# VH-VL binders against q960a1r229to459, part 16

Target 1, 231 residues: q960a1r229to459
Amino acid sequence: LKGDRIELLLPKNIDQFKKFKKDRTVISSGLITRFVSTRNPKEFSQKWISTKYVKEFNEITVNKDSVVVGAALNIQKMADTLTSSLSINIGKEIDSFIQKFSSPQIANFATWTGAIISGAKSSLSVSDLLILFNVLDAKLTLLNNSGELTQVAIEEFAEKKLFATHTIVNAIFSRSLTGFLFCLKLGETSEQDSTNFNFAALVGNQVSRIFVGLGGQPKRLTSLEVHIDAL

## First folded at step 8 (VH-VL)

Design p17 (framework fv_ramucirumab)
Fold by ESMFold2-Fast, scan of step 8:
Structure p17 (fold): chain C 231 residues (1-231), chain A 120 residues (1-120), chain B 107 residues (1-107)
Amino acid sequence: as target 1 above (231 residues)
Amino acid sequence: EVQLVQSGGGLVKPGGSLRLSCAASGFTFSDYAMNWVRQAPGKGLEWVSSISSSSSWIYYADSVKGRFTISRDNAKNSLYLQMNSLRAEDTAVYYCARGYLDYYYGMDVWGQGTMVTVSS
Amino acid sequence: DIQMTQSPSSVSASIGDRVTITCRASQSISSYLGWYQQKPGKAPKLLIYAASSLQSGVPSRFSGSGSGTYFTLTISSLQAEDFAVYFCQQSYSTPWTFGGGTKVDIK
């Protein structure tokens, strides 16, 4: 952005992004509208860095065994990619579940990374996108402040609060996931009551993944998984 | 079916008051920011006011600031515009429209419009 | 306030024609621009958001382009139902402002 209040850097590649990241807040394409329109003018004196032109944050790569979704992409592009790349049964449930917790307007504008970080930070509310990532065994590629890339499981990202020290570059989903996916969202109909419940289960031929959200991070139901896998 | 149905409006003398209502159905009203946009006869569109999903963020056009009050009742899926100290220049069709204040890129669902005529 | 200047004010076209409408912002608004269609006696309908993203249910003959201060809406092959008034709108900063409108008439 040009102006007396804000410095916005637009790196063209990952190496330039690493250099510019020093002491700067990362924003994706849609996020600037929120900060410009809703924040106090004094806050606009911050230094920001955009992911808009960095290939690694914007790419979609479908490999034989995995699907990679860049961090700057919106929820709908992520959903479309997963639906077309994963098994038909899993894809149908992903599409159905996202439509229940994300309106077309949110899904086409909000980045999936913003939603994941918001969900990981919360100790009181549940996150439907976070539980979906948990049940799908999503991995995140992270960039630390020293410029090093690492890969972590979504459960580890949330548990260790890595959102405080790392930047998300992309999400990686396995194409070898098989089985029946079931997702459920139940919430209070009152706007004033933020207590929600959600549930996600992937029951496969080899392993099961079962999670429940009661507030904050989804809890894995490991004992139930053991019983189902023994059947 | 996603829809916004408007009511209120009518003929009022300068200095009078009117309250417009907008009833939402077919979507989770509490997830969306809401807007009022007006259009004078034969003229273009003019934004009037916006309210966030939680009512934490409220904005007004300078032409109506201090006279109009936007409000919402999420339990009743309803949006309101209280218009006081009306002037002839406020004569217009008033539309309610759905949008997101934080991630606003457009207003995708609109009410049918309510005519407000301020005349002696 | 960000001023939105739209041109032309009106255009006469035939079915099958390519129609281009332009919109200029008085300052950079990045890609935070929408395009709306309004038919007589009806509420506006969202066609394009974020300068170039087609709204669900809108025909593919509509497309948007541009960023910063200069934007265009293109109708690649005009149809009978496309005769309407078109408005651009910036969503970068409050107050939200609209262009003056472009009336697309039958030739």
Scores: ipSAE 0.000, ipTM 0.402, lowest interface PAE 16.9, mean pLDDT 81

Design p18 (framework fv_ramucirumab)
Fold by ESMFold2-Fast, scan of step 8:
Structure p18 (fold): chain C 231 residues (1-231), chain A 120 residues (1-120), chain B 107 residues (1-107)
Amino acid sequence: as target 1 above (231 residues)
Amino acid sequence: EVQLVQSGGGLVKPGGSLRLSCAASGFTFSDYAMNWVRQAPGKGLEWVSSISSSSSWIYYADSVKGRFTISRDNAKNSLYLQMNSLRAEDTAVYYCARGYTDYYYGMDVWGQGTMVTVSS
Amino acid sequence: DIQMTQSPSSVSASIGDRVTITCRASQSISSYLGWYQQKPGKAPKLLIYAASSLQSGVPSRFSGSGSGTYFTLTISSLQAEDFAVYFCQQSYSTPWTFGGGTKVDIK
């Protein structure tokens, strides 16, 4: 392959990222070196920009009511942050879910943003990380091409396909989340059924959040939430 | 056997320094958040500092911020508290404690305690 | 900072008695509350985490309840080894703060 056909920029802060983003394709993967060397350049953008070294995309902040996880961090670092800052019952389920559905190689190498964007784009596959973000009521801080920051719910990000027009800066999780978290994936254990399925429920004292993934974006089970909250 | 063994306490004059150590055994130290908690003679418990498993998260009580430094060496299974500019009100038994998988929730394994006395 | 107010400061009880200790937070802490037992000259021992979850190895006579700002620790039938000081602790927001303690004495 011809290396001079590929331009890769490595900005170090958000102001440099804003200035140099332009028409460049964002790389939010820890596998950038391997991906660049093996990919067919005719099928991909000739101009790339990395989030890996942007200071603001690598920051973690724990506030009184929220925890903020930078976009360039890997899945394991995100999971460790959530398990150390959310309730023990929620944290244990996050750990169990990650261990069951993500190998150590994937969790320690792939970014959570890559997994979220992949899940939001898919119309056929279930996304384990996307349903987890949905049940946890995650918010995303997004950057548009005009340099403006906005905060959206994860459901809005996926529904409006904001991955096409925005760069993810961080994810925000509430530390006020209460209740029991339960996550399930059935695709690996089904003998006759080839359909992938996942499920996530957060059952709280006042409000429940219940989602099911049958392919594509997780669907919220609002009628079931109303029934459970009435009990 | 899961245990935390402490050392490094003693008597020091106001303005002096001490370094407390906490050695972990019987569990994978690098998987747990760690804490320092103190108790003045005849008084209740006061949280001093916390450090996450990877040292990415560090917190201090306002009373010690800028004077105390928490650190860990996962290769040596050890937790440390560097105490500088010590004051009479820092006199207490200092405990190290494991964060129990979620460092915002409970401390399930405690060291035996180390007495720190600050007096002229 | 979140203030944790514990009551009573001391209670005298007999073996077999039901003992209830209360803990109030100055603001909502959801279920981010633990209970600890401390005997003279010893380190604290975790009894309850997440307001109501019994720590492994702790006798079932200990139970925790509550959420938000009001929490209780109950010992359903006091045993000789339960004479100790009990502390609540919020882990919702740093600084982590403890209640003032409740001393459970022999009547």
Scores: ipSAE 0.000, ipTM 0.412, lowest interface PAE 16.2, mean pLDDT 81

Design p19 (framework fv_ramucirumab)
Fold by ESMFold2-Fast, scan of step 8:
Structure p19 (fold): chain C 231 residues (1-231), chain A 120 residues (1-120), chain B 107 residues (1-107)
Amino acid sequence: as target 1 above (231 residues)
Amino acid sequence: EVQLVQSGGGLVKPGGSLRLSCAASGFTFSDYAMNWVRQAPGKGLEWVSSISSSSSYIYYADSVKGRFTISRDNAKNSLYLQMNSLRAEDTAVYYCARGYWHYYYGMDVWGQGTMVTVSS
Amino acid sequence: DIQMTQSPSSVSASIGDRVTITCRASQSISSYLGWYQQKPGKAPKLLIYAASSLQSGVPSRFSGSGSGTYFTLTISSLQAEDFAVYFCQQSYSTPWTFGGGTKVDIK
């Protein structure tokens, strides 16, 4: 598609997406109209590439061992998929936690990839969605500048700042996760109080995952995991 | 130029051991999951084992579980298959292949194959 | 385990013919299916991934379709270099399983 100062490419498969990505801005079809309507008419021409017709960015697949969520899906669709496919206790907590940090309007509009990238870039605030992905041991499928696909742990994605050089294709969650998920958010008692504290823990039979956010990237509490696993 | 070059293999008696190697070049080895697939003479393809890019996930076919060990050395761009307690049924051409489990893309780059013969 | 059933086991065809190979999964595998071509003495070559996506460098006469439990590979106009064995493979759940293969022979 072309219109005045904006050129939008609509690849039909991942190979066309790889070929045409180059320096183009990646966007979901639902966000294009809103972005265009808010732009100043005097701004420079922009080159955009859509994920609309590329199946890998739009699919939800529930496998025996894993759940795959495409990068173009909104937060609510991602949450609904996890809630229905992971254990009852983990699913209930995911649903509860997302309702606390994301309004229905935001959850149904914003992509989960946008929230993850914003959280990974932040040095001052902790992303609620990023800490959730950390505690769930999420893996991301990434497309690099050479057109190669790779899988990385969410912790590695954030620590190595891979958002600068890679496009997220999907997230993969293990259906073998067991135990109880607990999520907590503190720091909203005063209008001028800017302190944010987030905590997420998955307590399983033999392995626990515990993360805390005080500002900046979530930190794993490995010593506490050892003590809890010994109990 | 993306390629996988295999070595190892040979003739071994039942109960013996062999180690297969697969050397990668032309791509970032540490970004890819790797697989071993075998093919008995005149037969079809059988998946043997898979290992994730960081070795966090390892899977084996039931027929080789407990006898075979898949491993990788990302610093050396190499994949290995240690085969112990070999049986006549393990006789096959073994291929290493690049790909992902739990993902669409299949195995897009394959080694040339290494013959393993288990016979008395 | 997910069983993959291929049909036919063999097909005789002439250059220019349209050839269709079928693959059935014992349970739904969504679009986690690939098609491979193997020539004598050679490693398999990926033709189609995600049930319908053509691998880079593969001629456009090859196409894949289907989802769930029923899949097809079509060669629209058979060429001399297409005489080979073709395999489907599911990557939905471990263990990964292949179909039994379809041998495409000259008529």
Scores: ipSAE 0.007, ipTM 0.480, lowest interface PAE 11.3, mean pLDDT 80

Design p2 (framework fv_ramucirumab)
Fold by ESMFold2-Fast, scan of step 8:
Structure p2 (fold): chain C 231 residues (1-231), chain A 120 residues (1-120), chain B 107 residues (1-107)
Amino acid sequence: as target 1 above (231 residues)
Amino acid sequence: EVQLVQSGGGLVKPGGSLRLSCAASGFTFSDYAMNWVRQAPGKGLEWVSSISSSSSYIYYADSVKGRFTISRDNAKNSLYLQMNSLRAEDTAVYYCARGYFDYYYGMDVWGQGTMVTVSS
Amino acid sequence: DIQMTQSPSSVSASIGDRVTITCRASQSISSYLGWYQQKPGKAPKLLIYAASSLQSGVPSRFSGSGSGTYFTLTISSLQAEDFAVYFCQQSYSTPWTFGGGTKVDIK
């Protein structure tokens, strides 16, 4: 008598999530409302599990040398956390980045995990959030289908396509990062076959990280030389 | 006066079990992730397991997964390693070490080490 | 797994010498690298964290440099107490991995 119904499990902590995950499709926070309002989805599933109410996926922890942001949080909440926890110069650029490349509607609805996974899957589009995570040297805590935890660099997550086999639990950022953060986006929006590039660099006494996005996975550079001729 | 003092260890037969203990003093134990690192006689260092400050996140090396269990008691300022189904290749000095695995800082405080010998 | 290749495996040096040890990661690890000193029968001691930051209480003759895949530890003027084994370690991705070690012996 279950008729035309979908079983949706709402685990409240990571141990319940591990137990409920078997043979179930994971739904990120914020997608349920949009899905419910849409009839006749292309793929049909009767067994779903949501990350929305998992305690560990919604927590923010500020430690002595790191800040941890749960996977179910939206882009704006993540950005606000980093802005308040990292150095003032890095925080200002993150705030500017979010305002420039993400609308308030998107930033307040979409999870940062959804944006990272989308960017890692794409071979054509340049992902602004993915390159930001690369330049900030983000680490991800991942959960596999056997309930085992691993911690990986954002570069490894994208390169090995771990989104296919793992669930993101949180992102970890170092509070020891110092220096000047620069983010640039270049492209010809009205030109067919145009090349779209983005660039991010963190330059400081302890760390220098430089990345270029050419579509898909960002590439790390060892040096940058700029020569400008005035007309 | 920050220190880690280890106990347990000894000689055990293959297939046997041992429980190692690490007692912390001089710092707020519940603020730190903790690690177990081992070193076989004449060999280099090998990471074994890590546990977060709240025990919510636990990691194991593939070589010990399913056999070893890391745990902590923050009220007693103590870290433990339960070692089951021991093998000859588990023979090593085992160190407990303090450190966050989610930031740049390394493991800054180490126990004196406990010898575990698995005879064959 | 990230492999840490350390070289040389051993070096013979005299007091006052400049000693350089290198460490290569199989992939970029940013600055998530530490250097440890281990004397016979003792636990390792942290010398350098974040590739280049000197741990409190460690003599200034020790220095670290590098980022990404190539790192160096330098002892500017070797002292008697510096004869030991040195290990690099990455904390970028689990499993945490160590270099094979470099033994600094008296010549």
Scores: ipSAE 0.006, ipTM 0.540, lowest interface PAE 10.0, mean pLDDT 80

Design p20 (framework fv_ramucirumab)
Fold by ESMFold2-Fast, scan of step 8:
Structure p20 (fold): chain C 231 residues (1-231), chain A 120 residues (1-120), chain B 107 residues (1-107)
Amino acid sequence: as target 1 above (231 residues)
Amino acid sequence: EVQLVQSGGGLVKPGGSLRLSCAASGFTFSDYAMNWVRQAPGKGLEWVSSISSSSSYIYYADSVKGRFTISRDNAKNSLYLQMNSLRAEDTAVYYCARGYFNYYYGMDVWGQGTMVTVSS
Amino acid sequence: DIQMTQSPSSVSASIGDRVTITCRASQSISSYLGWYQQKPGKAPKLLIYAASSLQSGVPSRFSGSGSGTYFTLTISSLQAEDFAVYFCQQSYSTPWTFGGGTKVDIK
């Protein structure tokens, strides 16, 4: 009978996080990332790393043109930040939509990154948070295994399955978003897992963004966007 | 190797124009915000302009607004600064620099610099 | 515009000395402050980002602290390669602004 050793690493900033994963294989799971040493094959120790206390993953920055939300923040903190920093009409719709798919208990405990990764991995279920990020043209700051930082559109993150190779650092939202935001999901019950359809549209004066979720990744309705933008 | 290589500087008369280029290699250029920062001889650093990864957000220092245009070509991994109506006070070494966390944490990769001299 | 006031403008130090440089913002910039090192004829190099996070590849003798309006860069044990000009930079709001620089010279 053998038991493995488990060590939990709690980096305080992104540089310590990079040092902890240096020369190691990283397996990511929301806020907890498992490290496997590649230098000492005889070791049975497993190192887990938490991003929960990394300074950069817990920051909120409201700039003149953008809002940055750290990866370790819960869904409610993200929602509050967007509601207070984006236009009042867009903020109200965000708040309303989140209340429909996330109870206060879930929103106050679950991270938005966990929800986004879960949504991006699903091939059968729709994801309300993922479609919300799509319609808002969210960008993600990602960290790769070599310690390099990149920024990708949420659509690319999901399509390229970057959750398998990268750690989410933060999400970036434009404060110049304008227009009418409308979000919908099928079935307003306490059993959200029964939802098999969602829809989100941002109709602006310059550009419209329209998405439909029928299972798996939300589909962008580009032809409809072109017709609406011509009006 | 992550690298930014600059070109396009030179000597120009007041009122003239120059275009600076910055070629990126060793990283996915289209994922990063980019910056231009200048330094006059013997002086400190002055930010000039920034452009987001998709070109959706562009910022300029007040001293260059209306005269300079920042642009990028993600297919060619290149950043540009078109400088028009140049003045003597624009004389400086110009650096291109990669935005760290979309410029929120500063700039982590810098080009070698290009000298721009504006003199009569 | 957010003004960044850096002090001292220069400091003379010996190898092994502890050097501290300060930077003040005219308004709160949270933790969106970076520190750069520039050697003669070279481009600046990022040392510290987000006020206190050490950039990968930078020696651990460099550290940053502070939040809001008051920030410090500390070199715990000065080495020969550390003689350079150091700049702080706020990235909280456009226009991005730099401090005036601190030249660290050998005694």
Scores: ipSAE 0.000, ipTM 0.432, lowest interface PAE 14.6, mean pLDDT 81

Design p21 (framework fv_ramucirumab)
Fold by ESMFold2-Fast, scan of step 8:
Structure p21 (fold): chain C 231 residues (1-231), chain A 120 residues (1-120), chain B 107 residues (1-107)
Amino acid sequence: as target 1 above (231 residues)
Amino acid sequence: EVQLVQSGGGLVKPGGSLRLSCAASGFTFSDYAMNWVRQAPGKGLEWVSSISSSSSYIYYADSVKGRFTISRDNAKNSLYLQMNSLRAEDTAVYYCARGSWDYYYGMDVWGQGTMVTVSS
Amino acid sequence: DIQMTQSPSSVSASIGDRVTITCRASQSISSYLGWYQQKPGKAPKLLIYAASSLQSGVPSRFSGSGSGTYFTLTISSLQAEDFAVYFCQQSYSTPWTFGGGTKVDIK
């Protein structure tokens, strides 16, 4: 059967990635090829850009005060990194919560960035990974179409819909987070992966962070945080 | 003692170049992100640039993009700011500081400051 | 860019007074705020990080509070060494931005 080949671009650093990421470029975390059946090859030709060889997208860096997790990593690798780098109590709850909303097959295949973007785009369902990032005070390193790097909090990324204009490079988590982490997921009856409510709270030293998901983006319970912090 | 010691400032004409240095001691330099912050005479603080511990992530203020280059040499425990195409509005005391992108510690150690004067 | 508005620009106070300085962000910055002290002729010194966490070695008379867009730094009992300029700084989004500063002068 007749097929067209996509052009796969393999940048080796972030500067090459910036140069290659232009109109009609599809982002991929790996080596991909596709045959497209067409009667006019030029109408369906596409350029795909891989993040596989760009250090920044694949980085796991544990610094004194922070942990950096590259955007191309899968959910399980992210979870393992956080569990081994954050406090024991927080790490145990992260592992426990992820096991409740993601099977091993999904966690070892899907990227955390895909899950975060899907959660941020949704207006109807709750996102378990997004609420986890919210309660952990995660920051994202983003790359805009002009090649500029910025850092934003996960809450701002979701609220301003930055997934439409930016590429996620990595997530940054504080190793200074202390206290008690509690996460909860309540699904619709008879649906294995459905979630109609989720909740996450980090309570203790520094500041309390409390979020509830009822559909769409998680809501921060700021008044409750102020009350608990006063105790 | 944990400290940062700065050098390399001075008087330069508009369009000129200067290279600032910041030498770290008393801590593991390669564990920390580093920053440059400036303060014009009698004015407030302005962030200039940040570099991660590995040099993989570098950020610049819009006012200095394309003209200034931040770099570090972890083997020498040193941070640098290469300043090109200097303008009168770049006149300031420049401070190096550790830790700004480790967002829970803030910038906890600062150099003594280096005066940069851009004037004819 | 996130604009940090600091008030008052100056305050005159006596030893033993309670001094409160406020900082407002042009948009929500969660708890990504630090407070710095700058004494005449010296580099800034970190007092508070993450809006309310006291930096190691900083006297307990300093405290920070707030979240979102409104933050305060309080000095519960002013001492002679506290006469300085104070700055807030957000680290929520690049570029990192500072408030305009509050000068604490002897009354």
Scores: ipSAE 0.012, ipTM 0.561, lowest interface PAE 8.2, mean pLDDT 81

Design p22 (framework fv_ramucirumab)
Fold by ESMFold2-Fast, scan of step 8:
Structure p22 (fold): chain C 231 residues (1-231), chain A 121 residues (1-121), chain B 107 residues (1-107)
Amino acid sequence: as target 1 above (231 residues)
Amino acid sequence: EVQLVQSGGGLVKPGGSLRLSCAASGFTFSDYAMNWVRQAPGKGLEWVSSISSSSSYIYYADSVKGRFTISRDNAKNSLYLQMNSLRAEDTAVYYCARGPYWDYYYGMDVWGQGTMVTVSS
Amino acid sequence: DIQMTQSPSSVSASIGDRVTITCRASQSISSYLGWYQQKPGKAPKLLIYAASSLQSGVPSRFSGSGSGTYFTLTISSLQAEDFAVYFCQQSYSTPWTFGGGTKVDIK
């Protein structure tokens, strides 16, 4: 009887996932469910459904104009895919930046989806993976509880807290991105207070994308973008 | 009930070999990275080895590299530590511990009861 | 290797006391730090993960703080079951390393 308190379903494809999802808590990472507030019983349940073995969540598709990375893939696989698929200047910076905020050991175990959701939920610190997705103009394919697929910008996903109502299926990156990518992370700790700062800028011939993280969600520096584009 | 049950400890002479086993139940074993951690009598904790859910990634402490081999059998829900060329400094209680399910933050949340390994003449 | 320096090595405390234990990393480990409790003859128990996240089932009197190189574990009102040895552990890079431990003993 005690063994029946926990039920974990392992769907093999998206149709099975849709059928079995219902009110179950999605596990993209074992520890992500622990970040759920104990004040919200809907987010703290004994019924789980895994994305790990869903075929569509494990696919990588490199098209002429875009690269698609499945939601169940780890951070290192995502980074390798982007580094090999995007321009050399952008790819080198992605590789460098990921090495600064995630150890190789962690990047080989953690899903990028888990990291994105953790970042979007956080109000206390900055999220390095989230700012990277913002500067790269990433789109997410989301599945709602009615079985409908939609695509949203990463900024909309975070702002509207869509992680509460949707499951991430994949991330889509444009292969038309050009220019120079620059990312940095600065974290300081003290006995009194901990502060974090991150920054990401993509500067190219068409349009600049500039973001800063000072706490919580990254903020787009639209005025600075206009100034740089005028140069 | 989520649990790890250990076996295979004992007394061995220096240069000897021993194999530790850790049997998992109550969870999907193949979803988790697994770890071996040891503790010498009256001393602190020392990480020994880790293995990813698929066995694609394996790590060892420098003190055991070339002598110890971590392995797992996901069909049998079991984790193993093969210990060769044992030394007096390997004397410790050995714990198996569950690592994260594809998670960003690493915490070992389920531990075996521990198995005593004594290496002496 | 990332070295974890834990202080104090021991502390004598009374029930109801606030106890603070410190852990310092030899290099930045971001928030990849856990805290464990170990009672004599028992396996360690995870209390805190990701520097500040409370493990399910752990009493709210336990809290963790810090990031980068400086971390603290606080027990806000010590209870009889809290007399134990406490260890910090970094999970930023292999080899995973533990602090030397802090023994919390009765006065």
Scores: ipSAE 0.000, ipTM 0.450, lowest interface PAE 13.4, mean pLDDT 81

